# Designs tried in a protein design chat: VH-VL binders against Prolyl 3-hydroxylase 1 (P3H1). Part 12

Target 1, 115 residues: Prolyl 3-hydroxylase 1 (P3H1), of Gallus gallus (Chicken) (q6jhu8r557to671)
Amino acid sequence: SHLVCRTAIDEKQEGRSDNSHEVHVDNCILNAEALVCVKEPPAYTFRDYSAILYLNGDFEGGAFYFTELDAKTQTAEVQPQCGRAVGFSSGSENPHGVKAVTKGQRCAIALWFTL

## First folded at step 21 (VH-VL; from v2 with heavy chain A108G F109M I111V)

Design z6
Fold by ESMFold2, fold request of step 22:
Structure z6 (fold): chain C 115 residues (1-115), chain A 122 residues (1-122), chain B 110 residues (1-110)
Amino acid sequence: as target 1 above (115 residues)
Amino acid sequence: QVQLQQSGPRLVRPSQTLSLTCAISGDSVSSNSYAWSWIRQSPSRGLEWLGRTYYRSKWYNDYAVSVKSRITVNPDTSRNQFTLQLNSVTPEDTALYYCAREWPEYWGMDVWGQGTLVTVSS
Amino acid sequence: QSALTQPASVSGSPGQSITISCTGTSSDVGGYNYVSWYQQHPDKAPKVLLYEVSYEPSGVSSRFSGSKSGNTASLTISGLQAEDQADYHCSSYTSSKTYVFGGGTKLTVL
């Protein structure tokens, strides 16, 4: 498991469009330009399922989202909420990222499971 | 806290083997979460990644093309360390050598050793 | 010679923002979101500032931010301070499963 926190700075990050986490895949090495995800060490190839547990909801931005392999075409989005969990398979079917946090602090726990 | 402590000679003669050691505290060289890299820095070439070792059910190595024929990076699990060997050195191998922990979650180097300046001269 | 191109030097006054570029190819910066930035003060080991283009690890000032477009990544330092005077290095993961570094940029705070 891994505790992840991302905060907005005091001066408010207006106009910010950069992600808090760029789009990636949990068990392979994504090349979004070539549309391929290579499942080889030292990537965490043993991860079969992933989950994110939100620890708070008193922030703005920071939405969790899924994409196609291009890392651009959004396929789903989950709004954070204290106690909400998002579970998904760790492979190339679920590229994902986190949008910019524009106010407050986003904290979550990442979990990974091996079959 | 994870710390990397380097040791090894500071002077090596041309044609000999450069050998450096990186001792790990606060983590295991056989960790399934990290990889262990050597990087050097010279005035003419800046930072240069040389290679790594890591454990994923077995030991793996990856090496930079520029040194692949001369380099070996080996783990030592009993001493919790990893070593660099660079064969057939020339004065062009004079550099400040660093060991570093690689974090594949983000594909970068999150912990660095203190550096060892190695001079190759006759 | 380096695999990634950075300006040799950049300067700015206290309180200003500055940006350092890092240009590679489709086989490194362009293909992967695995660009890191390192700060190095004189006689010190490099210290990571950013991973994954823009991810800021704990303990790093929020004044450092990053972005990428095409084959070029950028580090932006806002609210420039005297302590920011240092060398800055970018790195990228490559399609050969290796890392490459830029030549480094010396930042002078005027």
Scores: ipSAE 0.639, ipTM 0.873, lowest interface PAE 1.4, mean pLDDT 88
Fold by OpenDDE, fold request of step 22:
Structure z6 (fold): chain C 115 residues (1-115), chain A 122 residues (1-122), chain B 110 residues (1-110)
Amino acid sequence: as target 1 above (115 residues)
Amino acid sequence: QVQLQQSGPRLVRPSQTLSLTCAISGDSVSSNSYAWSWIRQSPSRGLEWLGRTYYRSKWYNDYAVSVKSRITVNPDTSRNQFTLQLNSVTPEDTALYYCAREWPEYWGMDVWGQGTLVTVSS
Amino acid sequence: QSALTQPASVSGSPGQSITISCTGTSSDVGGYNYVSWYQQHPDKAPKVLLYEVSYEPSGVSSRFSGSKSGNTASLTISGLQAEDQADYHCSSYTSSKTYVFGGGTKLTVL
C-alpha cells in the first residue's frame, strides 16, 4: 500500500484542466496514443485488484475517474469522501486518473491485491 | 531511509571496461517494487539513461540502444548491490555516472547515488 | 532515441511564474503519461519534482506543477524563489522500454 497526498496549487484555481494524477493502468504499461496497455515488467503485472481509500474530506476537487484506453474518454467518476473506498480490477479495462485538487490536501491510501 | 553508495575506478583507458558498483541500504536489490538503474551526465549529452536491472519473479534487464552492445547491469543479492559494466570505452564515455532507484509505480527515479566521475583517457 | 527538447535557459524574478517545455515524439512524451521532472542544484544529484506529468511526490513544494499536450510536457514553477535557481530536466518512458531525458534547462532567478 502507498499513502498518496496531493496539495492544491494556490494559484490558478479557475479553468483548471490539469490532473493531480494522470491516467494510468496499475498492472500494465499504457500507451494511450496507440490504444494499448502492455502487461510486462517492470510494470506490476501481478496486481489483480486495486483500491483507493480516502483518509480525509477537507479538500475540493480530486475526483477519481475512469477512461477508455485513449486516456481521454471518461467512462465513470467517483467523488471523494472520507472513508470511501473505490475498488476495481487492475487491468487495462480500468484506466484511471485523479482530477486536480482545487483546495486543501487530498490524502488517500492506494491498495493492491494479488490473487 | 534508502541510500545508494557508489564505488569504482574514476579513470579508465580507451578500449578497457568501465566498472562501477552501487551499494543499497534500506532496501533490497531483489525488491519486486523497484528497479535499479544507471544514468550518466555530461556537458555534451546531458543526462542519459543507460540501463536497469530488476526482479519480478525472475531477473530482467533493459538497456539503452546507444550502449546496448557494450553494457551489462548485474544484481548482487549477496551484497545487496548492483553493478555497471561498460566495455570498449572511448573518450565519449567520459561522464558523471549515477546509480538510481527507479520506481515503476510512478515511472521515475526517486533515490540517487552520489555520482562518480569517470574519465576515459589514454 | 533522441533527447527531448528543452529550452537551454529561462529566467524570472522572484514571485513570478515560469514554464519550461519538454518536447518529444509519439514514442515517448506523446505516447505515455510517464514524464518526470528533476531539479538539479550545482554539485548535487537530480531530485525528482514530478512523476507521471503532474503527480507531486511528498516533500515537494506545491509551487511545481506539470501538464502535457500532444508531444510536449510542461513544468510550471509559480511564486519563483531564489532557491529555485537550478537545472531542470525532463524525462519520459519510451516505447523501447527505456528512458529518455531532455537536454536540461538552466533557470536563473533574477
Scores: ipSAE 0.898, ipTM 0.954, lowest interface PAE 0.4, mean pLDDT 95
Fold by ESMFold2, last read:
Structure z6 (fold): chain C 115 residues (1-115), chain A 122 residues (1-122), chain B 110 residues (1-110)
Amino acid sequence: as target 1 above (115 residues)
Amino acid sequence: QVQLQQSGPRLVRPSQTLSLTCAISGDSVSSNSYAWSWIRQSPSRGLEWLGRTYYRSKWYNDYAVSVKSRITVNPDTSRNQFTLQLNSVTPEDTALYYCAREWPEYWGMDVWGQGTLVTVSS
Amino acid sequence: QSALTQPASVSGSPGQSITISCTGTSSDVGGYNYVSWYQQHPDKAPKVLLYEVSYEPSGVSSRFSGSKSGNTASLTISGLQAEDQADYHCSSYTSSKTYVFGGGTKLTVL
């Protein structure tokens, strides 16, 4: 498991466009320019399923989103809230990232499972 | 807390083998969560990644093309350390050598050794 | 291996913001979100400031932020302080399963 926290820094973070967590894949090495995800060590190739458990919801921004392999074309979005969990397969079918946190602090626990 | 402590000779003659050791405390060299890298720094080239070793059911190595024919990075599980061997050195191999822990979750170096300045001269 | 291009030096006054660029190619900075930034004070080992372009590990000041556009990553230091005077290095993962580093940038706090 892995605790992840991201905080917006004062008022100047409002309107921030950079991601709190860039688009990636949990069990392979994504090259979004080449549209490939290479599943080889030392990447964590043994991850089969991923889950995110949100620890709080008193923040703005920080949406969890999925993309195509290009890391740009958004296919789904989940707004985090306290106690919400998001589960997904860890492979190249689910590139994902976290949008900027514009106010407050977002904290979550990441979990990975091997079949 | 994880710490990396380097040791090895600081003067090496041309054509000899440069050998450095990195001792790990607070983690295992055979951890399946990390990789173990050597990086060197010189005024003319800046930081240069040399290679790594890591355990994922078996031992793997990856080496930079520039040194691939001369480099070996070996784990030592009994002493919980890893070593750099660079064969056939020249004065151009004079540098400050660092060991570092690589974290593939983020693909960066999160813990660094203190550095060892190795001079290659006659 | 491709060297990443950084300015040799940059300067700023206390309280100001400065930005350091790191330019690579599609085989490193452009293709991967695995750009890191390291701070190095004189006679010290590098210390990681950012992973994954913009991710700040625990214990790193929120005054450090990062971004990427195309083949160029950027480190921004806001609220510049005297202790920020140091060398700054960028790195990227590459399509050859290696890392490449920039040449380094010396930051002078005026």
Scores: ipSAE 0.615, ipTM 0.862, lowest interface PAE 1.5, mean pLDDT 88
Fold by ESMFold2, last read:
Structure z6 (fold): chain C 115 residues (1-115), chain A 122 residues (1-122), chain B 110 residues (1-110)
Amino acid sequence: as target 1 above (115 residues)
Amino acid sequence: QVQLQQSGPRLVRPSQTLSLTCAISGDSVSSNSYAWSWIRQSPSRGLEWLGRTYYRSKWYNDYAVSVKSRITVNPDTSRNQFTLQLNSVTPEDTALYYCAREWPEYWGMDVWGQGTLVTVSS
Amino acid sequence: QSALTQPASVSGSPGQSITISCTGTSSDVGGYNYVSWYQQHPDKAPKVLLYEVSYEPSGVSSRFSGSKSGNTASLTISGLQAEDQADYHCSSYTSSKTYVFGGGTKLTVL
């Protein structure tokens, strides 16, 4: 498992426009320009399923989103809620990222499973 | 907590083999979660990634093109270490050598050794 | 010449925001979201600040943020502090299963 937290910066120091996590795939090496995800070590090729469990919901932004292999074309979005879980296959069908957190702190646990 | 401890000679003569060791505490060199890299730093070239070793059911290596013909990175599971060997060195191989743990979750180096300055000179 | 291009130096005053660029090619920065940033104080080993373009590991200040557009990644330091004076290095994974580094940027806090 892996605890992930991202916090927004205060207004006078605000320059945050970056995603909290850029688009990636959990068991292969995504090249979004070439539209390929190469399943080879040392990537975690043995991961078959992924899950994200949200620990809080008192923040703004931070939406979880899926894309096509181009890492740009959004195919789905999930707004975090405290106690919400998102499960998905770890492979190239599910490139995903997390949008910027604009207020507060987003925390989640990532889990991976091998079948 | 994971720590990397480097050892090896600081002076190597041209044409000889540079050999460095990185001892791992708090983790295993055969971990399926990490890879183990060597990086060097010089004033003229900055940081240069040299190569890595990692275990995923078998041992793998990847090496930078610039040194691929001269480099070997070997694990030692019994001592929980990994080594750098760089053959046929020249003065251009003079650098501060680091070992580092690579974390493929994020594809970066999260733990670094303190560094070993190696001078290649007669 | 490094494989990734960074400015040699940048400066800023306390409280200011500054940005350091890292330019590569489609075979590294452009193709992959596997750009990292490292801070290095004098006589110290590098310390990771950001992974995966923008991910901040635990224990790293949220004043460090990152982004990427095309072949260029950027590190932004907001609320500049005296302790931020250091060298900053970018790295990227490559299509050859290797890493490349930038030449480094010396940040001076005025």
Scores: ipSAE 0.630, ipTM 0.857, lowest interface PAE 1.5, mean pLDDT 88
Fold by ESMFold2, fold request of step 22:
Structure z6 (fold): chain C 115 residues (1-115), chain A 122 residues (1-122), chain B 110 residues (1-110)
Amino acid sequence: as target 1 above (115 residues)
Amino acid sequence: QVQLQQSGPRLVRPSQTLSLTCAISGDSVSSNSYAWSWIRQSPSRGLEWLGRTYYRSKWYNDYAVSVKSRITVNPDTSRNQFTLQLNSVTPEDTALYYCAREWPEYWGMDVWGQGTLVTVSS
Amino acid sequence: QSALTQPASVSGSPGQSITISCTGTSSDVGGYNYVSWYQQHPDKAPKVLLYEVSYEPSGVSSRFSGSKSGNTASLTISGLQAEDQADYHCSSYTSSKTYVFGGGTKLTVL
């Protein structure tokens, strides 16, 4: 039930292909090569649910995506849209990242909840 | 807004204990969002992470293997600071010492102290 | 954990792109997306340029970008400027709950 606001503001050159956020898990330490996510301090082990709220849509790229533990096999993708929210459990079920922002600036609020 | 201010002696004799203090303003040493690290820099070794302390329901420490037998990093909540003690120093411990705030969201050091050059010499 | 390997120096002319490599092992750079890059001007503390291989914190120029392949991370500086002349350090989180740093790279702008 804790609300933590985070803004990711990123200025990218057109044609950039590197992720704005590499694949990670919100409450454990992902080792994608070993296919494990270790839930231990100082990671934020108390996060139980996560949400992302998009604050704008006047940019290109920046899609939010989910993967398997390998950080490579994409399982879902959410296109940015002002006011769109994505909610998910914070654990190893939901490795996720943000694709490159190729034009403009992406802004979103990250929220984490402790039950 | 968050600032780290270092203090401590700049000359230490071989076999003695090197002690440095890092005072925190704009944040709490007991924050559940951060960890507090010491890092040193020398021409021969570059940057070297030494260890950290952090609070998560209790106090934790992690130390680099190279110094684990000689190092202690302790918080002081009443003064909002954390300290480095490195025992049994030799001239190889001569370095520029930094404290830094570690941000586990991204696993990197986002705020650095200005550095304290410590010379270990007779 | 193993130290990370960086070239000792790189150079480039204004306007060029340059890349600095940082090579580790599966216990650090290979296993984790927690590689950071720090810029350090003479007589100054390091300041973070990138987290998580490629994430740029507020106030960092978009001319800095990062990538990783296998055990090697890379920092690319596009449109090289005189002010980019500095030392550059990479770091990685490790499977031992520690950090390791590279030896540092001196960038000279010709």
Scores: ipSAE 0.643, ipTM 0.865, lowest interface PAE 1.4, mean pLDDT 87

Design z6
Fold by OpenDDE, last read:
Structure z6 (fold): chain C 115 residues (1-115), chain A 122 residues (1-122), chain B 110 residues (1-110)
Amino acid sequence: as target 1 above (115 residues)
Amino acid sequence: QVQLQQSGPRLVRPSQTLSLTCAISGDSVSSNSYAWSWIRQSPSRGLEWLGRTYYRSKWYNDYAVSVKSRITVNPDTSRNQFTLQLNSVTPEDTALYYCAREWPEYWGMDVWGQGTLVTVSS
Amino acid sequence: QSALTQPASVSGSPGQSITISCTGTSSDVGGYNYVSWYQQHPDKAPKVLLYEVSYEPSGVSSRFSGSKSGNTASLTISGLQAEDQADYHCSSYTSSKTYVFGGGTKLTVL
């Protein structure tokens, strides 16, 4: 598990299209250009499930989102909320990223489970 | 706090083997969360990743193509360290060598050794 | 694999924003979101600023941000400060399961 905190850049409040964390996959090596995710070391191939738990809510932005393997086509989005947990399988079926935090600081715990 | 302490000779003759050791404190060389890399830096070539060793149920090594035929990165679990061996060195191998902890979670190096300047000269 | 392409030097005044580019190929920067940026002060080891293009580790100033488009990653430093004067290096994971670094960029704060 990891504590992950992201602080907004004060000077950029509007029109931000950047991400706090670019699209990745938790248990394989994602090549979005080639549309493949290779499940091999040193990636954490043993991860089966992932979760994120939001520890606070006094921030803006920072949405969690899923994409296709192309890391561009968004398939789902989850808004952050204090106490909310998002769980998903760790494989190539769930490429995901985090949108920019536009105000305040977003803190969450990332969790991984091996069956 | 994780620290990396480098040691080894700073002068190597041409055709000999460059050998460096990186001692790990605060973490294990056998960790399934990290990899252990060697990187060198020179004015002419900048930073150059050389290779890594890491444990994921078994030991793995990956090497840069430029040195693959000459390089060996070995873990030492008994001393919690890893080593670099570079065979058949030439003056082109003169560089500041770093050991580093690679964090595959984020695909970068988060902890670095102090660096060791190794000069290849007759 | 050839080094990633960075400008040799950039400069800016305190308070300004500067951007450093890092250009690779589809086998590295273009293929993976595994681009890292490192800051290196004189006689010091590199220090990681960003992972995976834009992820900022704890302890790093929020003034550092990253982006990527195509084969080019970019580091932006906002609110430039004197302490930001250093060398900056990009790196990328490659299709050969290796890392490649850029040539480095010397940032001068005027």
Scores: ipSAE 0.897, ipTM 0.954, lowest interface PAE 0.4, mean pLDDT 95
Fold by ESMFold2, fold request of step 22:
Structure z6 (fold): chain C 115 residues (1-115), chain A 122 residues (1-122), chain B 110 residues (1-110)
Amino acid sequence: as target 1 above (115 residues)
Amino acid sequence: QVQLQQSGPRLVRPSQTLSLTCAISGDSVSSNSYAWSWIRQSPSRGLEWLGRTYYRSKWYNDYAVSVKSRITVNPDTSRNQFTLQLNSVTPEDTALYYCAREWPEYWGMDVWGQGTLVTVSS
Amino acid sequence: QSALTQPASVSGSPGQSITISCTGTSSDVGGYNYVSWYQQHPDKAPKVLLYEVSYEPSGVSSRFSGSKSGNTASLTISGLQAEDQADYHCSSYTSSKTYVFGGGTKLTVL
């Protein structure tokens, strides 16, 4: 498991556009230009299922989103809420990232499972 | 808290083998969560990643093209450490050598040893 | 010389914002989101500031932020402080399963 917090500050982070997590895949090495995800060590190839549990909701920005393998074409976005969990398979079918936190602090726990 | 402590000779003659050791405390060299890298720094070339070892059901190594004909990185599970061996050294191998823990979650080096200046001189 | 190109030096005054660039190729910075930034004070080991282009590990000031466009990654330091005077190095994972580093940037706080 993995606790992740990302914080904005008012003067320096209004209008911030950098992602809190860039698009990646949990069990392989994504090359978005080549449209491949290579499932090889030292990547965590044994991860089969991933989950994100939101610990708070009093922030702005920080949306969790899925893309196609190009890491650019957004296919879904999940609204953060305190206590919401998002579960997904860890493989190349689910590239994902987290957008910038523009106000407040986003905290979540990442979980991985091996079947 | 994970700590990396380096040891080894600081002077090596040309054509000999440079050998350094990195002792790990607070983690295992056989951890399936990390990889163990050597990096060197010189004024002329800056930081250079040299190679790594890691355990994932078996031991793996990856080496930089520039040194792969001369380098070996070996784990030692009984002493919980890993070593750098660089054969046939020249004065161009004079550098500060660092060991580092690589974290494949984010693909970067999160813990560094203290550094060892190795001089290759004739 | 170095595999990734950084400016040799940058400078700024306390309170200002500065940006350091890191330019590579499609085989490293362009193809992967696995760019890291390291701060190095004189006679000290490097310390990681950012992973994965923009991810800040715990204990790193939120004044450091990162981004990437094409083959160029950027480190931005907001609200410059005297303690930010240091060398800054970028690195990227490569298609050869190796890492490459930039030549380093010396930041002077005026």
Scores: ipSAE 0.649, ipTM 0.868, lowest interface PAE 1.3, mean pLDDT 89

